# Designs tried in a protein design chat: VH-VL binders against Glutamine--fructose-6-phosphate aminotransferase [isomerizing] (glmS). Part 5

Target 1, 141 residues: Glutamine--fructose-6-phosphate aminotransferase [isomerizing] (glmS), of Sulfurisphaera tokodaii (f9vpa4r286to426)
Amino acid sequence: VIEEIKNAERVIVIGAGTSYHAGLYFSIELNRLGINSLPVIASEYYNVRSKKGDLVFAISQSGETIDVLQGIRMMRNSGAKIISLTNVIESAIARESDYKIYMRAGPEIGVAATKTFTTQLASILFILSVLKKENLKKMEK

## First folded at step 1 (VH-VL)

Design o01 (framework fv_ontamalimab)
Fold by ESMFold2-Fast, scan of step 1:
Structure o01 (fold): chain C 141 residues (1-141), chain A 122 residues (1-122), chain B 112 residues (1-112)
Amino acid sequence: as target 1 above (141 residues)
Amino acid sequence: QVQLVQSGAEVKKPGASVKVSCKASGYTFTSYGINWVRQAPGQGLEWMGWISAYNGNTNYAQKVQGRVTMTADTSTSTAYMDLRSLRSDDTAVYYCARDRYSSGWYGEFDYWGQGTTVTVSS
Amino acid sequence: DIVMTQTPLSLSVTPGQPASISCKSSQSLLHSDGKTYLYWYLQKPGQPPQLLIYEVSNRFSGVPDRFSGSGSGTDFTLKISRVEAEDVGIYYCMQSIQLPYTFGQGTKVEIK
């Protein structure tokens, strides 16, 4: 999946609530690495024009967030590839994604927004660490 | 130059344990995963598991589950495979191999250690 | 587990002649990401395995042009256009589409 992120013309990071905030951080860091990235609040997915060359990084703890699911469907129909970061194996969002990343922590029980954000951020930091190391190697020659 | 250097040959009796080391150099240790593969005399290759040098996560083959522990020491850039309750059919050359992804789940083994011969007899 | 089957298990080749090795998987190695997770390794006598071909048809760094990989789905082929003395060894195919990662039985290539 790292190669998909590195080679994308644009990485659209979509999420709702705390997932959006984790995604916003990811998008900012991707831009700092020279990867064109756009953070999108899931409920506003219909305002995004996606195309071939775009990669959608969808964050949903449950894998069932309706606005995220609708967003990835619309963007894939426009030619984008989809990567999902979820906590639930075989969830709707995971099943409809081209690539799937499952969060390190197991499923949440009850309402735990802070814990959700922490596990999503840990996954994002892991991905960023690999991307940053790849970037350093290229600069070394 | 990427290099993986393994510990020397071991001769063990049935029921003993063996700990094989794999010291990495020439790259950032935490950026790549380490897989372990063994080869019994005159036989093919058998995957045993992987460990992420980044976060210590492991995944073990079912055949050795419960008898194996893989660890990584980032301060010495060394990965370890500890195999317990040794049987004669554990006699093999054990290899460590680098995976492009730190998690080890990509499955592309680009550089390999020289191998450690483990003989279980008597 | 995915079973990887290689044919032939041994091959004796006159220097300069071509060699071909087949690898068949018990299920498709094509992922929904469009990649096929099939690799070829060479183990020279007394040495550890070394990567030759990744993702069906891509030569690893330093691998000579005489090596080529092809195939799709469940059927794959490794070809050596002109076998040289340094190509002697055992060739293994491997899949990494699912755990456990599995290897073929190996094909021994010898010079006549």
Scores: ipSAE 0.000, ipTM 0.509, lowest interface PAE 17.1, mean pLDDT 83

Design o02 (framework fv_ontamalimab)
Fold by ESMFold2-Fast, scan of step 1:
Structure o02 (fold): chain C 141 residues (1-141), chain A 123 residues (1-123), chain B 112 residues (1-112)
Amino acid sequence: as target 1 above (141 residues)
Amino acid sequence: QVQLVQSGAEVKKPGASVKVSCKASGYTFTNYGINWVRQAPGQGLEWMGWISAYSGNTNYAQKVQGRVTMTADTSTSTAYMDLRSLRSDDTAVYYCARVPYYDSSGYYSFDYWGQGTTVTVSS
Amino acid sequence: DIVMTQTPLSLSVTPGQPASISCKSSQSLLYSDGKTYLYWYLQKPGQPPQLLIYEVSNRFSGVPDRFSGSGSGTDFTLKISRVEAEDVGIYYCMQSIQLPLTFGQGTKVEIK
């Protein structure tokens, strides 16, 4: 999945609520690594024009968030590849994604926004750590 | 169609344990959490705890912490609540209820409920 | 624990007349994500509770237009514009911003 991120012309990171904020952090860090990235709040997916060469990174704890699902469908139809970060194996978002990354934990009631953000952030930090190591290995030559 | 079907009524003596089941159908079991809520005769609703059907993570109400264990079996789409060291004041109807994850419409609402399981604790 | 207080605890309504139930929380239910974690449930006689309203004002699937929720912060209202026979039961508000999840005492609605 790392190669897809590295080879994308642009990485569009789409999410709703707390997932959007995790995605915003991911986009900022991707840009710092020289990877062109655009964070998108899911409810505003219709404002985004995507094309072949784009990679969509969709963040949804349940894998059923309607705005995220509609967004990835629109973007996939325009030629983008889809990676999903979800908690649920059989979810609609996971099924309609080209690549799937699964989070381990579900949300926690009462503090779920914080817990969901932390779980998504942990997954994002792992991906970023692999990207940084990959970049360092190439530069060693 | 979404359904949560609970096990039948139980009569227990003080000090015993009870295990109530909640079988889910009509949706992907691992996409939702399950809450347990009880209602003593003629009284209001009292939250007991929550479990993620995907991760198995739980949160229990302080009043029952140490006496309750919630589990979920993904192969049978069934959640369980095991309550130990039963007291007469545990006499109640016990409900399971589905909760969507944070990023779903209506998350934290208990959108569908089981029919309830009556647990009577008497000597 | 967040305390949820409902008023009135019971009301008798003439068919077709409006009804209003108040729910007050001991703390604000507004979270930093901009959402307010308040819900309304109806428990009909001999049945489990059913969801009516989620996040203050959103009607759950299949809930008739005569039900509406409003409010902010700590003060919330459930209104039934014209009460029907099938609306009898006990109404509960619930908060989910903080553990433990807590319910109001319930408001019994009956037809005169």
Scores: ipSAE 0.005, ipTM 0.550, lowest interface PAE 10.8, mean pLDDT 82

Design o03 (framework fv_ontamalimab)
Fold by ESMFold2-Fast, scan of step 1:
Structure o03 (fold): chain C 141 residues (1-141), chain A 124 residues (1-124), chain B 112 residues (1-112)
Amino acid sequence: as target 1 above (141 residues)
Amino acid sequence: QVQLVQSGAEVKKPGASVKVSCKASGYTFTSYGINWVRQAPGQGLEWMGWISTYNGNTNYAQKVQGRVTMTADTSTSTAYMDLRSLRSDDTAVYYCARDFWSGYYTGEYGMDVWGQGTTVTVSS
Amino acid sequence: DIVMTQTPLSLSVTPGQPASISCKSSQSLLHSDGKTYLYWYLQKPGQPPQLLIYEVSNRFSGVPDRFSGSGSGTDFTLKISRVEAEDVGIYYCMQGIHLPYTFGQGTKVEIK
């Protein structure tokens, strides 16, 4: 997964609602690491031109968001590879993806209106930490 | 509009190989996997395997594993099934069939559109 | 592998009369996602199979409402409320929950 992100010509990060905002943060941080990234709100997927060499990072808590699913299908057809970040094993989006990352939500105790965002952000922060560490190791060599 | 068109009938000797093609049209080829199902004369349906048209991953039925190779050419929207070391009991009509998607899973859990079939006869 | 068993294997129906076909699986077809992966296909003479019913009870596009599917777990039924000449053929149930996909033996439906 990490090598796919590092070697992509462009990382398109697609999501809807709260997932879009987590994706926007991810995209900004990828650009700071020198990785060309474009955040896309899922409902506007049809405005995106993708091609071979692109990597799509799709964020959907349910794995069933229709605009995300339609977006990844369109981009896959243009030659892009797909990574999904979802909370549901075997969901439609996960099954349509080349690589799958599953979020782990904590217990549903208390009012956790931001729980989905927190879980997505934790996954993103972990990925970013690995990318930063590999970047440092390459500089040492 | 959506259709799968297969190659023509083949007559082979035992030990030979056969390669059947399945050309897709009327839909986005890479969005649906392709299944291969055969039917011996007067017999029921037997699933042979599946291929992802997107990444090329395959899953073959145990009975043919080691003798079968499934491939897909996205530039021509064509799937292929290559069956080697043919035996007389491989005589059958071979069908390709598109994955069915009901909105929750990709179509690997069923098949909706079928090719017309390719008759393969293995005899000496 | 999951074994699919159909009964009866053959039936002759007077036009306009109902028909019923049973299908039993050796294991539950209910997935942890809450869906039951049971399908019905019709193979008309000289033609490839065509999808009639998906996920137990849903009619596929263009399938007449005289066809209905029901059941749960391991026991399933396909009913035709009024059999017409165009319904002649072999009916197969199929499980799609686990690879390899497996089919019943088939039920031949013919007109008296």
Scores: ipSAE 0.000, ipTM 0.504, lowest interface PAE 16.9, mean pLDDT 81

Design o04 (framework fv_ontamalimab)
Fold by ESMFold2-Fast, scan of step 1:
Structure o04 (fold): chain C 141 residues (1-141), chain A 122 residues (1-122), chain B 112 residues (1-112)
Amino acid sequence: as target 1 above (141 residues)
Amino acid sequence: QVQLVQSGAEVKKPGASVKVSCKASGYTFTSYAINWVRQAPGQGLEWMGWISAYNGDTNYAQKVQGRVTMTADTSTSTAYMDLRSLRSDDTAVYYCARGDIVATIPYYFDYWGQGTTVTVSS
Amino acid sequence: DIVMTQTPLSLSVTPGQPASISCKSSQSLLHSDGRTYLYWYLQKPGQPPQLLIYEVSNRFSGVPDRFSGSGSGTDFTLKISRVEAEDVGIYYCMQSIQLPWTFGQGTKVEIK
């Protein structure tokens, strides 16, 4: 999953509601790492022109968000690879993704506040930490 | 002011499906989620799932996963719960309840519908 | 699943006397955001549940000040300082820190 993110020509981060806001943060941090990224609100997926070389990072708590599902289908048909970040194993979005990441959270935490670390944000921060370490190793070589 | 009005009582045979509606008024429908909670006769409350009217996200309880579908029609401010393959132990009063959203997840239920009695008998 | 346990399961109170209901969770309901995801509901006979207390101790709109919630971690209490006839019903605690949302088994409050 890390290799796919590093090798993408562009990472499209799609989500709805608060998932979009978590995705917006992810997209900003990816751009800081030199990875071209575009945040997309799911309800406006039809405005996005995707192509081969693009990677779609889809965020949906339930894994069943209709606009996210329609967005990934459209982008996959245009040649993009799909990574999903969901909370539900074998959800529709997860099943239609090339790569699946299930949200990281403590055993007791299933709800996250809007102004605090969320399950989605915790997972994104973990991915970013791995990407930053990989970037540092590449600079050493 | 805030009201959730549910559809009327249903009597079904095992194996049938039921679709309960919950019409919202008095608030911006798309700013909240709708939870579904059921209560079997003489029993406590059991959460079934939620749908966010904000983005269409859903999450279903394990016991009904695979035979429930929750939808929301923003043009009519109405949420629906479709439960299939009914069994006798699905006999319950089904409530819809408005949930405030934290990170797309409703975290408490402030207003409830009046309830819809669903009886499943052979 | 987080298990919510209420005690007692039934209470008979004389009008004007206080009542206390305990709710214990199998896991802490304190989130890293500093919030505790514990709620109290009242279901009056023949009616849907209604919210009384959100996040441990905050009274919902229109809830009389004779209702108070307290507690932390896994141990929570709902107190009614002076029970009135309109307070009759079944009280439920609920957690929403971990899916699925779960309720206590309920405490029936009756007037003697």
Scores: ipSAE 0.000, ipTM 0.489, lowest interface PAE 16.3, mean pLDDT 82

Design o05 (framework fv_ontamalimab)
Fold by ESMFold2-Fast, scan of step 1:
Structure o05 (fold): chain C 141 residues (1-141), chain A 123 residues (1-123), chain B 112 residues (1-112)
Amino acid sequence: as target 1 above (141 residues)
Amino acid sequence: QVQLVQSGAEVKKPGASVKVSCKASGYTFTTYGINWVRQAPGQGLEWMGWISGYNGNTNYAQKVQGRVTMTADTSTSTAYMDLRSLRSDDTAVYYCAREVYYGSGSYSWFDPWGQGTTVTVSS
Amino acid sequence: DIVMTQTPLSLSVTPGQPASISCKSSQSLLHSDGKTYLYWYLQKPGQPPQLLIYEVSSRFSGVPDRFSGSGSGTDFTLKISRVEAEDVGIYYCMQSTQLPYTFGQGTKVEIK
């Protein structure tokens, strides 16, 4: 998953509602690391022109959010690779993704928007920490 | 017209394999998944698994895991279910069904269904 | 796996009388997205199943208004206000809240 993020020409981060805000943070931090990134509100996926070389990072708590699912399908048809960050193992979004990351919370069936954001942010921070460590190692002899 | 058309009935011996096809028409094959559901004589419906029409990703029910392989050929809009090491309790009508999503939510309902393929496993 | 249990397994109804089928799940079907992924299907003799109700209570396109679904959590009901000859078949509840997708055992509805 880390190699795919590092090698992408552009990382498109797609999410809806609370997941979009987590994705926006991720996208900003990726740009700070020198990785070209574009945050996308899932409902506006059709406005994005993707191509081979793009990587889509899809964030969806349930793994079933229709706008996210439609977005990743459209972008994959244009040649992009898909990474998903979801809570539910083998959900629709996870099934449609080339790479899958499951949040630490595991499967859940309750509604907890505040808890969901915190869990998504924790996962993103972990990914960022690995990317930052990789960058540091690259700068060493 | 949206429809799924399945291959014809099969009679197999225990230990053999069967490959059932499901040809889609009337919609863009790559935008939806295909589910496989079987029904033994006089019994209820049993979900076997799902395959993406786009990337071929699959998810199989644990009961058939290790014996089933689902594939999809996007150039012919056809999904396949290959079941190996057949046993008498695999005798069933096998259905394919399109999984549909709707609106801003993820409603995973099955429509349409194929007509069914009868697979009989006997000596 | 979520186990779906239907009652009764069989019922015989005089034409024009109501029918009610219960479906109980071993776990709540309320998904983390706030939706309950519970469906009702009808399998008429010699035909594949057909969708009647999605998300507990929404009637699928073309389904007569005599069919209605209700319930929440783990307890769901399908009602037919006036059973007609064309309603004969086996009714199944199904969940897609989590994998694997599971069906109830089925309820056979016959005309007396």
Scores: ipSAE 0.000, ipTM 0.522, lowest interface PAE 14.6, mean pLDDT 81

Design o06 (framework fv_ontamalimab)
Fold by ESMFold2-Fast, scan of step 1:
Structure o06 (fold): chain C 141 residues (1-141), chain A 124 residues (1-124), chain B 112 residues (1-112)
Amino acid sequence: as target 1 above (141 residues)
Amino acid sequence: QVQLVQSGAEVKKPGASVKVSCKASGYTFTSYGINWVRQAPGQGLEWMGWISAYNGKTNYAQKVQGRVTMTADTSTSTAYMDLRSLRSDDTAVYYCARDTAMVTEYYYYGMDVWGQGTTVTVSS
Amino acid sequence: DIVMTQTPLSLSVTPGQPASISCKSSQSLLDSDGKTYLYWYLQKPGQPPQLLIYEVSNRFSGVPDRFSGSGSGTDFTLKISRVEAEDVGIYYCMQSIQLPRTFGQGTKVEIK
């Protein structure tokens, strides 16, 4: 998954609501690491022109978010590779992704949005920590 | 088509137990929770509790705490509500309803899909 | 528990006239995520409740645009711009910011 992120011409991070905000943070941090990244609000997927060489990082707690699903289908059809970050094993988004990362958060009513953001952010921070270690190792050359 | 289908009407004596089923179809069952809501004749809606089909976690309303058990069978996409020590004031239509709060990040619809209801009558 | 209070409890409307239902919560329904967890349901005679409005003002799929929701914090309103015969039933507001989920008492809408 890390190599796919490092080698992408552009990483498109797509999500909705709370997932979009987690994705926005991820996209900003990827750009700081020298990885070209574009955050996309899922409902605006149709405005994105993707191509071979692009990597889509799709964030969806349920793995069933329709705008995210439609977005990944459109971008995959244009030649992009898809990585999903979801909570549900074998959800529609996970099934249609080339690579799958599963969150371990259990859903909870009344605080679901806050917990979802925190869990997505934790997963993103872990991915970023691995990328930063790889970057540091390269610079030590 | 997203659908919840419940078991048929039940007539019970005081002190008995009733188990109502709610079969889900048309969506990924394990991505959502199931709420149980009851309505006594001529009265409003009363939330009884919910179960996560993802991890089996439950939360029960205080009024039925200790008398209710909610379960979910992921292999059959069916949720159950078992209510024990029935009293006449448990007479109601019992609904199951899908809870979007657990899984959606931008379109939290509340309880967006409801079963047809199961009438439970408790009388001697 | 959050208490939800609806007014009026009953409303008789001439077809084509507007209707307005108020819902008040005992505490704010705005969460730290910026969303307000207030929902409106319609229960038609002999049927289960159906979702009309989610998060204060968003119409659920298939709901006619004559239905609109508004409000913030603790005060919410459901409006029907032109009541039709098919709109007869009992309307409930619901909060989902904390458990237990709680409903208003319901507002019965009848055609005169």
Scores: ipSAE 0.000, ipTM 0.514, lowest interface PAE 14.3, mean pLDDT 81

Design o07 (framework fv_ontamalimab)
Fold by ESMFold2-Fast, scan of step 1:
Structure o07 (fold): chain C 141 residues (1-141), chain A 125 residues (1-125), chain B 112 residues (1-112)
Amino acid sequence: as target 1 above (141 residues)
Amino acid sequence: QVQLVQSGAEVKKPGASVKVSCKASGYTFTDYGINWVRQAPGQGLEWMGWISPYNGNTNYAQKVQGRVTMTADTSTSTAYMDLRSLRSDDTAVYYCARSHYDILTGYYPDAFDIWGQGTTVTVSS
Amino acid sequence: DIVMTQTPLSLSVTPGQPASISCKSSQSLLHSDGKTYLYWYLQKPGQPPQLLIYEVSNRFSGVPDRFSGSGSGTDFTLKISRVEAEDVGIYYCMQSIQFPLTFGQGTKVEIK
């Protein structure tokens, strides 16, 4: 999944609500690494002209967010590859993604809003860490 | 191998500023955060702030907020702490200390495993 | 701010005897990631502090096994099974679960 992100012509990061804010952070950091990225609020997916060469990074805690699901379907139909970051195995969004990243739930289950955002950020920070190390290796060569 | 080496002692008048340096060696500078901790004569340890050399993000203790600036120069693996508008109660030994922070999770700094030797700053008229 | 309270503030120990230091935090130091952000440091006379214990009970590299940390939530203890001359100094606990990072007042350990 890291190679797909590194080699994408553009990474579209789509999410709703709290997931959109996690995605916005991801998109900003991708651009700082020289990876062309566009953050998209899920309800406005139709404003995006996707094409072959694009990679869509879809963030949805439940994997069932209707605007995210519709967005990835539209973008896939335009030739984009789909990576999902979700918390539910076999959710609709996960099932319709080319690559799937599942967030790890902790042993504690409470205060869902804070925990969900933190878990999404943890996953994004992990991906960014790997990309930053790969980017540094590329520059060194 | 791994070490943090600080600049020498400073004597300043009230109202002046001081800039203490902390040179890192023996590790990848951007993989760790740098914390600044001070200790007034005969007193305990007081945390002043933290910087990530990786992205330049900082967090400062309220007592020095507005008077302190922490920076890091990745080309020289050196962190700096600039404290302005010095007061007599800023007299202390200032330490820099390395903390592993998990950039993967974005959580707060881990333990301070390597410390500089300390820089004595004396503020007197 | 999280307040860290150490007891006792000083203790004198006969060489070879055990010593125990308590650290209490005003809030739980257990994070949702399962880690407890509590650390112990020793400052020997004229030296910078050195790390002894990280995450409550893990001994830092090179730290003798006579040092042990324990506790959970808000109550933590550092134990030295047999105090030696080189253990003289001031011991500090620290939390890093939230900014600002805070230290206990310190516990001075002296040999009788």
Scores: ipSAE 0.000, ipTM 0.504, lowest interface PAE 14.7, mean pLDDT 81

Design o08 (framework fv_ontamalimab)
Fold by ESMFold2-Fast, scan of step 1:
Structure o08 (fold): chain C 141 residues (1-141), chain A 122 residues (1-122), chain B 112 residues (1-112)
Amino acid sequence: as target 1 above (141 residues)
Amino acid sequence: QVQLVQSGAEVKKPGASVKVSCKASGYTFSSYGINWVRQAPGQGLEWMGWISAYSGNTNYAQKVQGRVTMTADTSTSTAYMDLRSLRSDDTAVYYCARGQLERPWYYYMDVWGQGTTVTVSS
Amino acid sequence: DIVMTQTPLSLSVTPGQPASISCKSSQSLLHTDGKTYLYWYLQKPGQPPQLLIYEVSNRFSGVPDRFSGSGSGTDFTLKISRVEAEDVGIYYCMQSIELPYTFGQGTKVEIK
């Protein structure tokens, strides 16, 4: 997964609602690491043209968000590779992605809505931590 | 008159490679995918993989992963399957079949080529 | 991989009599989009496979009405109300709900 992100010509991060905001954070941090990234609100997927060399990072807690699903389908048909970040194994989005990442459970405190964002953010922070360590290692060599 | 026409029979030695062609006509080639399915003598059907004629994206069955390459040339409406490091158990009739794209990943094969017999023997 | 199992593997039918073929999948073929991704193909001697039934019960264009498909989840049936000489061949069920696409082992239908 990390190598796919590093080697992508562009990382399109697609999500809806709170998933979009988690994705926006991810996209901003990817750009800071020198990885070209575009955050996309799922409902506006039809405005995005993708091609071979693009990588789509799709965030959906349920793995069933219709706009996210339609977006990845369109982008896959245009040549993009798909990575999904979901919490439900064998969900529609997970089944239709090339790579699957399942969210890590957060602590059992807080309210349900806050917990969803927290589990998405935890997974994103882990991915970013690996990418940042790779950058640091390259500077030391 | 929608049809898929495949290249002729091939006889190869173990370790060689074979490239089978599948020429499409009567429809918009880039709007469909092409599946490759093989059938060993007296055996059932085995799916090998597919390619989107629109995007060029491929997916290969695990059994042939690393030995197969599928390509599609939209300028000639022709799909190709290149299978390397041939073994005697690759002896089969190889079919190309048009994937009816209902939704991504949801293909059913409605039009089939006539088949290409590939024999691998020493 | 989803395993598709057909029974019987061979069937000899007197002309005009009915035939029934069963197909069982190791996992449900019902997708979250509400469709069931199960198909039936017929391979006549010396010919490529031809599509008979798509999405469990829909007859493909040009397929005679003596063919019908039914079932749900993991259990599916193909029925031929009265078998004719043209129906001789090997019948395969197939799933396309996930990659790799997989076929049943086939059911050979012959006329007595």
Scores: ipSAE 0.000, ipTM 0.484, lowest interface PAE 17.7, mean pLDDT 82

Design o09 (framework fv_ontamalimab)
Fold by ESMFold2-Fast, scan of step 1:
Structure o09 (fold): chain C 141 residues (1-141), chain A 122 residues (1-122), chain B 112 residues (1-112)
Amino acid sequence: as target 1 above (141 residues)
Amino acid sequence: QVQLVQSGAEVKKPGASVKVSCKASGYTFTSYGINWVRQAPGQGLEWMGWISAYNGNTNYAQKVQGRVTMTADTSTSTAYMDLRSLRSDDTAVYYCARDKYSGSYFEAFDIWGQGTTVTVSS
Amino acid sequence: DIVMTQTPLSLSVTPGQPASISCKSSQSLLHSDGKTFLYWYLQKPGQPPQLLIYEVSNRFSGVPDRFSGSGSGTDFTLKISRVEAEDVGIYYCMQALQTPYTFGQGTKVEIK
């Protein structure tokens, strides 16, 4: 999944509600690593023009978020590859994705933080840690 | 011109298997899911599962999990449902139905096949 | 699983009179972004089901304006303003908020 992210022309990160905020963080960090990324609020998927070479990173706790599902179907039809980050095995979003990452419970990061956001953030931080390690190796060559 | 056309009626003995086909035409097959729904004589509708024609992923209802296999052949735009270890309570009309995503709307089960009658009798 | 309950189970109506069918879900069908995943289908005798109403209140292509859907949360209604002979059949509500997708038990509509 790391190679797909590294080699994408653009990584579109789509989510709704708290999943969008986790995705926004991910997009910002990807851009800092030199990976072109666009965060998208799921309800606005119809305004996004995707193409072959794009990679869609879809975040949905339930794996059933309708706007995320509609978004990935439209973007897939335009030639994009789909990665999903979800909590439910065999959910609609997971089964429509080329690559699947299942969330794992992480530590709570504050009194106001939801379990959903914490779990999504833990998964994203792990992916970023691998990407940062690869980026350091590339810079040292 | 959007159509789902199913295979003909089947009569099977208990313990046998049945394979029902659903041939799609008039749309991009790989962009949609195919649902399977059955209806026992005089009873209501029961969802059995879904298959993605894009990647072949499936989601089966718990009651048939372990006895059912759903597949899709993209070269012929045909979905299949294979149900094994048939019991008398599997006697039903089996329908395939498409999910339609129109960009802004979800029109669930907008197109249905005509149905395939499966009778399980000793 | 989300349980869908329809009332009444059977209706006999005089042609031209109104009919109303209720559908209740065991949990809210409202999703993020304001969409509610509640659908109505008609199964005419000897035919497969056909889509009438999608997302609570939107008429599917070709469905006459005498059909209307309403409701929110867990309580939904399908109304036929004036029942015609061609409206005879069994009506089903369905939720598509989460899998497994589930149907109400059906409401049989007949002409007196």
Scores: ipSAE 0.000, ipTM 0.521, lowest interface PAE 14.8, mean pLDDT 81

